# VHH binders against C4-dicarboxylate transport sensor protein DctS (dctS): the designs that were tried, part 23

Target 1, 216 residues: C4-dicarboxylate transport sensor protein DctS (dctS), of Rhodobacter capsulatus (Rhodopseudomonas capsulata) (p37739r437to652)
Amino acid sequence: TLAHELNQPLAAIASYAAGGLNLFDQPEPNLTMLRQAFEKMGAQARRAGLVIRRVQDFVKKRTPQLAALDLSEVLAEALSITAPVAREHRVKLASLIEGRIPGVQADRILIEQVLVNLIRNGVEAMAEGPRTGDDLTVRLARAGAAVTIEVMDRGPGISDAVAASLFDPFTSTKSEGMGMGLNICRSIVEMHHGSLSHGPRAGGGTVFTVTLPVPQ
Below, E stands for the ipSAE of ESMFold2; O stands for the ipSAE of ESMFold2 at other seeds; V2 stands for 0.75 times the mean of E and O plus 0.25 times the DockQ between their complexes.

## First folded at step 12 (VHH; framework vhh_gocatamig_d2)

Design q5 (from p1 with V58I; at its last look DockQ between E and O 0.23; V2 from the best seeds 0.00; counts 0 for: pae O 12.7 > 2, placed apart)
Fold by ESMFold2, look of step 13:
Structure q5 (fold): chain B 216 residues (1-216), chain A 124 residues (1-124)
Amino acid sequence: as target 1 above (216 residues)
Amino acid sequence: EVQLVESGGGLVQPGGSLTLSCAASGFRFSSYALAWYRQAPGKKRELVAAIYSGGSTIYMDSVKGRFTISRDNAKNSVYLQMNSLRAEDTAVYYCARIEIEYSSGKWTVTFDYWGQGTLVTVSS
């Protein structure tokens, strides 16, 4: 897990910070030793950054291990994983499974990660910006030869957040957030021969739609 | 290889109509937002209309009610229906793929591919 991989550099940072504070609190602090403590903290922060980048690179570059997958079970797991952060921010998680959902060929780990990321980012948007309600709903349904998974939040909405950026057509930014970005989620879904789309939710907020093909 | 090819430009009288098309290939079209931009001689390129992957649209104020952007995901195409054309609509029109990134509750917009353009001339 990411937390397990980070425990060692975090413990080292805490140790150097404690030593540095002891030096700083002396009547005549040794500035050379204090500088060395900060340099060692910086090195451990860079080690933590390497761990995070390796995880992000692994998700982006992984070939999917396709197997028959029950999307309703993956959704239940994703909701369970995100429930604590949703409760912290008073976001009500709900699901709606419409009818019989056929199995799909997918990598459980990668699809779970997409759903967790979309749900978590919706919760964070609702926590940090204006919201039009407290519900985040995930709808699972069959649409012909495909299954759709809609993650619907009540945050500030994509059309408001995106509109200001559309007037600068030669600006690009790389996604370097702490979590998995939409571009990585879309890559995962496309490796499954599906699509990831987005648009406004009726009454405010954003809908993310994952579409996955049903086997022949 | 990502390709965007505009077509449908031409010479038209004021008040006339024209439909622009943009054929896309080399990517999963249904996953991306697309936009039409235009550049008149001596001016900066400006947004005309955009359509999100889910179908929602944005328009420049001066074209609202006259222009309609649409997409056909089955044909990997985006269209701009231009009605009630005016001389000031004369420009090279470009379609563009927009990459929208969502991370940590933040949206960012990246413009990562452009077509070569199609000329629209509105003149008597």
Scores: ipSAE 0.447, ipTM 0.724, lowest interface PAE 2.6, mean pLDDT 83
Fold by ESMFold2 at other seeds, look of step 13:
Structure q5 (fold): chain B 216 residues (1-216), chain A 124 residues (1-124)
Amino acid sequence: as target 1 above (216 residues)
Amino acid sequence: EVQLVESGGGLVQPGGSLTLSCAASGFRFSSYALAWYRQAPGKKRELVAAIYSGGSTIYMDSVKGRFTISRDNAKNSVYLQMNSLRAEDTAVYYCARIEIEYSSGKWTVTFDYWGQGTLVTVSS
């Protein structure tokens, strides 16, 4: 069962933590054994995280609860949520809303999470790599029968950073965190009958584009 | 089910040309980056070229100027035009769909979707 699958890593963590405290409390702690205890605790925490991730992925793969949604309002909230991390890294968040944006049929919570993830992704890329400027801009526009949301950063371009990753053909891990990866964001957008694409930003950086249909 | 099917491999003389094709199905092709990788006997699989959803391209240094990657979103296909072929280009060539994300301080890719490969032999 799920409960049993979680209890196993939790019990292991408790055991390694108890062993680690015992080692730490000895007059001359063996640092090699202490490191081993922390490493084993970390591995079990990741195992528990994968079980929880499976449950989260099941929920996120369900059919979205669609309702009329004002994307301008959702963008404002996503910018508010990401403002602290942007300030931490001296990234200026900006928005550009081109004309009147029609409402879309979407799950507000899921779309907000997509925008937060894309904005954080851009802020972190700007913080940890070469960057061509300090602004991250989100542009809302209508493109025919769809609305587009472009998240444009000025960090290292996908080609610059991805080239290093493409030369290392072994993936390090499946996602082990509790947050959302870009694959999950794409799944959410596709469940809304839209698309998520990516490419280089003119002048440097990366653009992620969410396209959502307008009801007609 | 995601499928990637390579074709166009064969025997070619040094200095010759060959075009590889990869037919994709089971996903929205225009939204993904695609890549060609190759693996020679006894060597690790290595990047040859990649093309992003917006059309931007990357090449390994040893093939730059000789190979061209392209995509046709209407046909759900990616191509590799290989010119001025050398013996060192002998390998099984794989088409891959790549997932791109920022994590662990860098952009990373996930290699969960590969084709079965097509053999290119460059021999006199």
Scores: ipSAE 0.180, ipTM 0.596, lowest interface PAE 5.5, mean pLDDT 81
ESMFold2, look of step 12: ipSAE 0.379; ipTM 0.704
ESMFold2 (binder alone), look of step 12: mean pLDDT 80; pTM 0.780
ESMFold2 at other seeds, look of step 12: ipSAE 0.000; ipTM 0.097
ESMFold2 (binder alone), look of step 13: mean pLDDT 80; pTM 0.776
ESMFold2, look of step 14: ipSAE 0.388; ipTM 0.722
ESMFold2 (binder alone), look of step 14: mean pLDDT 80; pTM 0.777
ESMFold2 at other seeds, look of step 14: ipSAE 0.000; ipTM 0.238

Design q6 (from p1 with K106T T110Q; at its last look DockQ between E and O 0.43; V2 from the best seeds 0.00; counts 0 for: pae E 10.5 > 2)
Fold by ESMFold2, look of step 12:
Structure q6 (fold): chain B 216 residues (1-216), chain A 124 residues (1-124)
Amino acid sequence: as target 1 above (216 residues)
Amino acid sequence: EVQLVESGGGLVQPGGSLTLSCAASGFRFSSYALAWYRQAPGKKRELVAAIYSGGSTVYMDSVKGRFTISRDNAKNSVYLQMNSLRAEDTAVYYCARIEIEYSSGTWTVQFDYWGQGTLVTVSS
């Protein structure tokens, strides 16, 4: 439902942009109407920002409700939620569950949101340009006293372009995109006594790794 | 509180070597990429080397083959081994924590925290 609240202002922005381009392409563009189109786009962008802030505030301030949790079920739900955006970009979502995965103590709602965010990041990365395949794979496995969830995309990864950005620190800024940022995802995972890390994938792409402890 | 403390700077002859270290605290060190920057007198701060949480590295062209960045997650430390030092390497060296996020079809890089710096002087 919150997705619908966000899609409404985005659809309005797209409509005003299309209308503005038609006005701009007239032989003598009506500047008053063009200004109004920009003003309406700005208002809808502000409305979208308020919706995003409300979602972030809810997730950030939620008291974790830890319970025994089957991570394979949560993964299946996250894949279902992200399937439409994956289809839009012709990304095949896949999961690999290696062996028997013990239950963890976790808040289902919070962990689901982390997985949805990581999968959407990977799908978006694969949408932009060259990629080594069409599948985004989430691997669930036990690693000693922990369970790992690896979200592995086949996009450009931490590329020469990203490396070049490391050489321009004065032009590097946090991006405020739709939904939760990775900082919020990391905070959620740390509230579960786990970790969220990232790195380049061998052969190209990015791996995000969620590590959650297994109760003794 | 996030804290980064550099050490290991000093006076070195051309062709010599130094190892810089940066002790980190106040965050889960293994989850972050870390970098070394430097600032020479009258010049802007520039990236020297970075190391990602997975171990991949980036170097500026002028130090490739001479400098090696490494990390020790058990000691919450990042190091810069500097060999074949030149006068142009004279600068204050800083370590920094970085975070990489993807959104809207692009990667963005954030430089969150910096140390106090350690001076490296290369002269006869």
Scores: ipSAE 0.006, ipTM 0.362, lowest interface PAE 10.5, mean pLDDT 79
Fold by ESMFold2 at other seeds, look of step 12:
Structure q6 (fold): chain B 216 residues (1-216), chain A 124 residues (1-124)
Amino acid sequence: as target 1 above (216 residues)
Amino acid sequence: EVQLVESGGGLVQPGGSLTLSCAASGFRFSSYALAWYRQAPGKKRELVAAIYSGGSTVYMDSVKGRFTISRDNAKNSVYLQMNSLRAEDTAVYYCARIEIEYSSGTWTVQFDYWGQGTLVTVSS
């Protein structure tokens, strides 16, 4: 139903834009109709934005239920949840748990959703663009006073894709529609006093890094 | 409220140097990629340099070797060191917060916050 709520304003925008272009091509354009077309496009864009914000607010309004959490268990569940989509795109999911991983204070449900979203993004990048291999690896390790979770894909990579996209500073929207998006993942991780970062993977692909503090 | 404030622009001779600063507030600075863009009169706004949360950098070809982007997460600041300045570098320079998403089948860059700009003039 979220798709229906977004498809309607997007279809309306396309219709008003097409109508506006036809008016532009007339020898004597009707300026009142042109103005109305722009006004209606703006209204539909705002309506779409409100739909997106409601989804994001639902995730953000969940009060975190922090408890001692074994991240190895959460990672195993996230890999299980994403295994069907990975098989569909012939992506090999792997985990690498380095050393002894201390427990963290976290909401299991929220952290699981972050991992699922990051893994799905990596699988989809590998499926929909050029890739340097078939493996997506999640590495779990302790780094001093923190635990890091690295989701490493072999898709087209940030450096090439980012360079192509950075020259068009208004190409993005605030939402993918339904789903969590990286801005929501970052908000969840920050609610846990951690950080979410991203960068290129050595040898090609993208690394997303979640950092969570270890209780002292 | 998210704010990005550029400073450090001014008049400089060809071959000179200038350092731009961008002070950020209202968000967790260390989690975002930051970029410098510039716009000369009558030109499209163009990427100058970007720096990711992990420290990786991207530069437009014409500034490679002359400009250096850096960040200081403790001061919530991003910098652009500009050396060997040319007349072609004359522009308003903007600091931007960027978000990188995979959507629509490709990686895209999302912008929702810009600074107000700082003018750099390179002339004799």
Scores: ipSAE 0.012, ipTM 0.418, lowest interface PAE 7.3, mean pLDDT 79
ESMFold2 (binder alone), look of step 12: mean pLDDT 78; pTM 0.758

## First folded at step 13 (VHH; framework vhh_gocatamig_d2)

Design r1 (from q5 with E99T; at its last look DockQ between E and O 0.68; V2 from the best seeds 0.00; counts 0 for: pae E 9.1 > 2)
Fold by ESMFold2, look of step 13:
Structure r1 (fold): chain B 216 residues (1-216), chain A 124 residues (1-124)
Amino acid sequence: as target 1 above (216 residues)
Amino acid sequence: EVQLVESGGGLVQPGGSLTLSCAASGFRFSSYALAWYRQAPGKKRELVAAIYSGGSTIYMDSVKGRFTISRDNAKNSVYLQMNSLRAEDTAVYYCARITIEYSSGKWTVTFDYWGQGTLVTVSS
């Protein structure tokens, strides 16, 4: 999975960085071993870059393979995949499935990747600043002719995170992104005739909402 | 091709009202945040109001209570209702498309398309 394939090189980078700092702090640092630590970090960073490019290529080229899909099963899988990252940042993952959720026509692999990405982004947002709680909740519900999936974090909200950039557009910079990104998630959802929206959560945090149509 | 076309500007008396429109084409309108910016002669372009894809809004302090931003996804349009206009509201008003992206644990904003602008003049 993307999380597993990225966690390996990231863990290796952290390990080599810790070892490098220990070497640096010795009275007579072994410069040969220190150089090797930097070289290994560089190699792992390149490996992570290859993983990201493979995922981006896969998503860009994949035609959705629509089939009847139980979103509650896909949500359970996404929560399982993201549990290690959530645990690392002391985020408690929760789900709320409201009522009977009809099946949708969707590509399981692509929708799973959307949910994993949105949950990871929420966990990372909660890790980076003050938060109003430790839970990230995914709510699955029917809304008329659609099913909604709301990923709700308790981190800094979108209003807090982007306010300075909105008031001074000439100093904002485009993020040098790695991984799937929100644009790719939006494209996947739109290929399924749905929508992806985002906005502030009442009381703090961010809500991402995926809406998928229910077959008539 | 992405296009943003502003309209509805003109000459108006202090205390008057005006509605600006921005017609969008060439992209999936409902997926993007949109904003109105303005630029008075000799000044920097400044945010007036923004509306997110989910419908939440942001306003600069000096226009709160006087201006209302709204969107109509069926018409691919964003509007700015301007009430109680003052001389200092005189400016060219621009519609902008905003890409808001979350990556590497932070939100980033890209202003990737701007309209040609519509002039609003508030004068006795």
Scores: ipSAE 0.012, ipTM 0.402, lowest interface PAE 9.1, mean pLDDT 80
Fold by ESMFold2 at other seeds, look of step 13:
Structure r1 (fold): chain B 216 residues (1-216), chain A 124 residues (1-124)
Amino acid sequence: as target 1 above (216 residues)
Amino acid sequence: EVQLVESGGGLVQPGGSLTLSCAASGFRFSSYALAWYRQAPGKKRELVAAIYSGGSTIYMDSVKGRFTISRDNAKNSVYLQMNSLRAEDTAVYYCARITIEYSSGKWTVTFDYWGQGTLVTVSS
């Protein structure tokens, strides 16, 4: 799973960093073991990078395999995949399925990856800043000829955290090197004739909205 | 291929109104955040207003209540309604496409296309 494959090297890095700090703080630090801790952190960072590259390569090379898809089942799988990282950060994952959701024509693997990435982004936003609550909610609903999937977190939100960056338009970092960045998720959704948007959540936090068309 | 074309600038008296538009092409407009920036002679570009892909808005303090940013996804256009114009609003106004992402514990902004600009002059 994506969550497991990324969380393993990250957990290993955290473990080696904690061990390295313990060694560093000893009265006579063992420099050989301290060097080994840094080397192992580097190796795990490279392993995480390979996982990210594999996901990016998969998206770039894959022709979507469109089939009738029950989005509620894909959502349940994405929530299961992300549950360990959510639990680690004390984020409660919830879903709201509003009414009867028609099937869509989609590639199950690609849509699952989009949902996993959006949920992880929300969990990480809630872990790294002030929260207005501990719940991350995914809402699935029909909107006319489309189905919407809204991933709603309770982190600090994009408007306040981003506003300062908007005042200096030439200091922003171009997106690169991340596994399933928002641009890659948008590309997947657009290959399905849908759209990915974002905005502030009412009451604080961020909402990401995936819109997919309903076949006739 | 990606194009942002501003229009609607001109000469206007203090207290007047003007509507700027930005016609976009070459990308899925509804998926991106858009912003208006302005640059007065000899000054740095500054944010005027931005509108997220989900429709919510941000304004600089000096234009709140006077300017309104909006978008029309059917026409691939973003607009800036400017009311109660002041001499300090004189500038070249630019439309920009931006991407907003969260990674590594923070939000980042990428500015990936700019329009050519439209001049707004506020004078008697």
Scores: ipSAE 0.240, ipTM 0.618, lowest interface PAE 4.2, mean pLDDT 82
ESMFold2 (binder alone), look of step 13: mean pLDDT 80; pTM 0.784

Design r2 (from q5 with E99T I100F; at its last look DockQ between E and O 0.17; V2 from the best seeds 0.00; counts 0 for: pae O 7.4 > 2, placed apart)
Fold by ESMFold2 at other seeds, look of step 13:
Structure r2 (fold): chain B 216 residues (1-216), chain A 124 residues (1-124)
Amino acid sequence: as target 1 above (216 residues)
Amino acid sequence: EVQLVESGGGLVQPGGSLTLSCAASGFRFSSYALAWYRQAPGKKRELVAAIYSGGSTIYMDSVKGRFTISRDNAKNSVYLQMNSLRAEDTAVYYCARITFEYSSGKWTVTFDYWGQGTLVTVSS
């Protein structure tokens, strides 16, 4: 993920900074070794910059090509694409289309990527920890002036994971957001004037919700 | 642009109550988890309570049963009801927007925005 790809160079920068401060605090600091510590920090900062540039280039290069889109067809294709990884992890994919789903103005390729990424994230959550069931369900429904797409897994749930993580936060900067997959998904959905959110699934697991507006 | 504005801090006696508010703007509030953090003089900032977009809550041990976090998506606001206040609760309280991702078997937390803080003083 983007957070993980950035954490490695950030950890290296912190390590070289600590070593540099130790060298600086010596009675006669070795300037050659201090210079090397700064050079290594600079190299890691450039690596972090390349990761960020990769994300920026992806978003800039993909201009959304909006057209009327049948979300049920896109969902079917996303389920087909993710079926092999779901089988590998003994996850049963299902869909639920509730009522008539109006068309939305969207770029089919970008929305398909969002769905594939969210389904894969759910499958991976179910594969890597305790699960409350084997089903991952995608629900497609109309909610007023919007259509919702809910990707519901049976993994360990975000409340338990939040407890383990929240007492040791990573960063408070604006440049640190979602991971590469989720960060890209949020950007794509927001380019379509929608939203990406998450919360608990009834009976255990996590729900990721994509909300897209219905044209007037 | 994203804004988080805390209010409701002040001076209160031990055993008293106070309600903190955080007004949010510039983003789709219902899509994000919100948290209250606090920082006492000379100490690191620590999580007090969080409420994620689906409504589940988490609290630090020392405030469980005394503090309640809640949100009102229609008003783009998050609240911290603080009851049975103690001297140890004296701190600057901050509202924060957070996001979550799952990868490599672990949830990770990223902070984008913080408010300016509101001071709570609990003293006789």
Scores: ipSAE 0.013, ipTM 0.422, lowest interface PAE 7.4, mean pLDDT 78
Fold by ESMFold2, look of step 13:
Structure r2 (fold): chain B 216 residues (1-216), chain A 124 residues (1-124)
Amino acid sequence: as target 1 above (216 residues)
Amino acid sequence: EVQLVESGGGLVQPGGSLTLSCAASGFRFSSYALAWYRQAPGKKRELVAAIYSGGSTIYMDSVKGRFTISRDNAKNSVYLQMNSLRAEDTAVYYCARITFEYSSGKWTVTFDYWGQGTLVTVSS
């Protein structure tokens, strides 16, 4: 699973970091062993990057394989995959499944990757800036002919980013890094005849809403 | 191709009202935020109002309480209701599409498409 493949290098990094700190705090630190710990951490970070890159390449090349899908099962797996990074940053993952959720026609692997990406991005936003609480909540509900999945974080939110760009719309600088971006998530959801919406969360943070049609 | 077409401008007396419309095509409208900007004679283009894909709104201070931005995803349209118009509201009004990218917990914002503009003139 993606959780297994990412958790292995992350666990190794945590182990080498703990060992490195113990070495550093000795009265006479062994600098050779300390250097080796840093080198091994770097290697595992690069391996985690390769796992992420492989997933991105898979998603870009995949034709969606639509089948009846239980979104509550996919949400549970996405929460499991993201639990270690949430724990690391002291983010409490929560879910709310409102009522009976009908099945949708979707590719389980692609939808799981969308949820993992949105949850991970929310956790990272809460880790790096001011937050209005420690919970990231995912709400799953039916809205008429659609099912909605709302991923709600408590980080700085979209409003602060818009302020940086509002007064100079012709000179915006883009920052891009590793990982699945919002554009890829939007493309996946649109391939499923759905929508990916976004906006500020009341009280601070960001809300992402994935809307998927229910078969009739 | 992506198109944004503004309409509804015209000559209006101080205190009057206008509704501007922006018809969008060539993209999945419900997935994007949109904004109205304006450029008065001899001035820099400035934000008037924006509406996120989720429906939340933002306004410049001078138009709060007088202008209302709204969207109709079924008609692929965004509107600006302008009430209590003043001479300083005279400008060309532009509809813009906002692209957001969210990666590694950080937002990146760009304005990638603009309409042709519609002129609003407020004079007695």
Scores: ipSAE 0.046, ipTM 0.484, lowest interface PAE 6.2, mean pLDDT 82
ESMFold2 (binder alone), look of step 13: mean pLDDT 79; pTM 0.775

Design r3 (from q5 with E99T Y102R; at its last look DockQ between E and O 0.48; V2 from the best seeds 0.00; counts 0 for: pae E 4.1 > 2)
Fold by ESMFold2, look of step 13:
Structure r3 (fold): chain B 216 residues (1-216), chain A 124 residues (1-124)
Amino acid sequence: as target 1 above (216 residues)
Amino acid sequence: EVQLVESGGGLVQPGGSLTLSCAASGFRFSSYALAWYRQAPGKKRELVAAIYSGGSTIYMDSVKGRFTISRDNAKNSVYLQMNSLRAEDTAVYYCARITIERSSGKWTVTFDYWGQGTLVTVSS
């Protein structure tokens, strides 16, 4: 399983870190063994990165299996899947379904994964940075010939960190992320002829908006 | 194939106005942030303005109130309206595509693609 394949290198990293700390705490640490512990941790971190890249490649190669899909049902499942991590970080999940939401042509598995990843991204941002509140809300609505799904968190907004990078673009380097980031979500949504955008949430935080076309 | 093509540069007197445009192709335009950068002779390239995929904007201090960045997702274009131009605004102006990500509570920025630039000269 993916969880199994990723848990293996993570468990190894935890084990080497614990062993390295035990060695470091000795009165005369064996520096050769300490170096080996760090080297093994690095190797396992790279192995975890390869597992994640394989998942990203699998999603990129998958042709969406489009069928009529009720987005409210997919949202309910995504909220259920993310509820434990939200509870762990004292984030209150909510949904808001505005009016009648027409069905869309979509791959249920891929869209569920997008929603889970966006919700988890928001929960983690609220846990690990400053936040302006405890609520993460997902809003479904129709916008003309499309349905929008807005994932609204209270984590750090774009401005401060992004502004620093914008003012000095030559110190920025190409990023090879370790997780299933927004790039994968964007690719999935684009395979469904939609778009993924972002902007500020009223009252603080970030909104990620998925737009999916409604069949004519 | 990603392409960014700037146009609209030229010679203008101080106090005048110009509109720059950047036509984009080869990607889902509505999903990306776009920015205008400029480089004056002998100086480093600097941010002028950026517009996020959701429409929010950032400006450098010296252009606030004078320049307006906008985007038209239907035309895959980003614009820079420049008013009240000064000699210090003389530069080559570049359009850039920006990938903005958030992971583990941290925002990261990648500058993927740049245009070839369009020259703006402000002189009497």
Scores: ipSAE 0.169, ipTM 0.570, lowest interface PAE 4.1, mean pLDDT 83
Fold by ESMFold2 at other seeds, look of step 13:
Structure r3 (fold): chain B 216 residues (1-216), chain A 124 residues (1-124)
Amino acid sequence: as target 1 above (216 residues)
Amino acid sequence: EVQLVESGGGLVQPGGSLTLSCAASGFRFSSYALAWYRQAPGKKRELVAAIYSGGSTIYMDSVKGRFTISRDNAKNSVYLQMNSLRAEDTAVYYCARITIERSSGKWTVTFDYWGQGTLVTVSS
């Protein structure tokens, strides 16, 4: 699994870091062994990077495999996956599941990645600028023939910089790398016959809303 | 195929009014921000008004209080109500689709489609 493949290099990094600190605490630290510890940590960090790139390539090329999916379980997994980055930035993750949520026809892997990306996007927005609170909340609810998933953060909303960009029209250069952009998330949601939108959160912040149809 | 088709331009006297329309097709209209830009002869294209997917609006200072942008998601259309027109409003008006994204916690704006324009002439 992705967790197992990433935990191996992360555990190795932790082990080499602990060993390096033990060497550093000796009265006459062995600099050759310290260098080796740093080199091995770097190698394991690169190995973790390769695992991440492999998963991203798989997700980008994947055709959706629709099956009955329990969104509450996928949300729980997404919150678990994003908990470390949220803790790093002192963001409190929460969920609110309103009533009984019917199953949807969806590809679990793709929807999980959408939720992870939206939550990370919110955590990073709360880290990058002023925030109106520390809570990022994901609300799951039924709205008629659809289920909605609202990812609500407390980061900056549309700023004067975005408004100023409207006065100087230009084409933004898309960033390539390890992250998943909102356009990719929107494409995944649309492949599931849903929609992705955003708007202001009451009390400050942004709400990203995923809407997925409920089977008849 | 994405299309943006402007209409409603014409000749009007100073102080008059016009309503511009932009009919959109080929995409999920409600997910995108739309804007009106204008370009007078010999001048650079400039923003007139924009309306975000959530309904919030922004206007250039010279048109605030005179122009109103609106959208009708059921008709896939965006409108520009132009009141108290002045000679300086004479221009070709363009409808644009824009994408407002947040990636890695940072907001960005992309201008990906433009219409052919509709001419507004304000003259006595």
Scores: ipSAE 0.233, ipTM 0.530, lowest interface PAE 3.3, mean pLDDT 83
ESMFold2 (binder alone), look of step 13: mean pLDDT 80; pTM 0.782

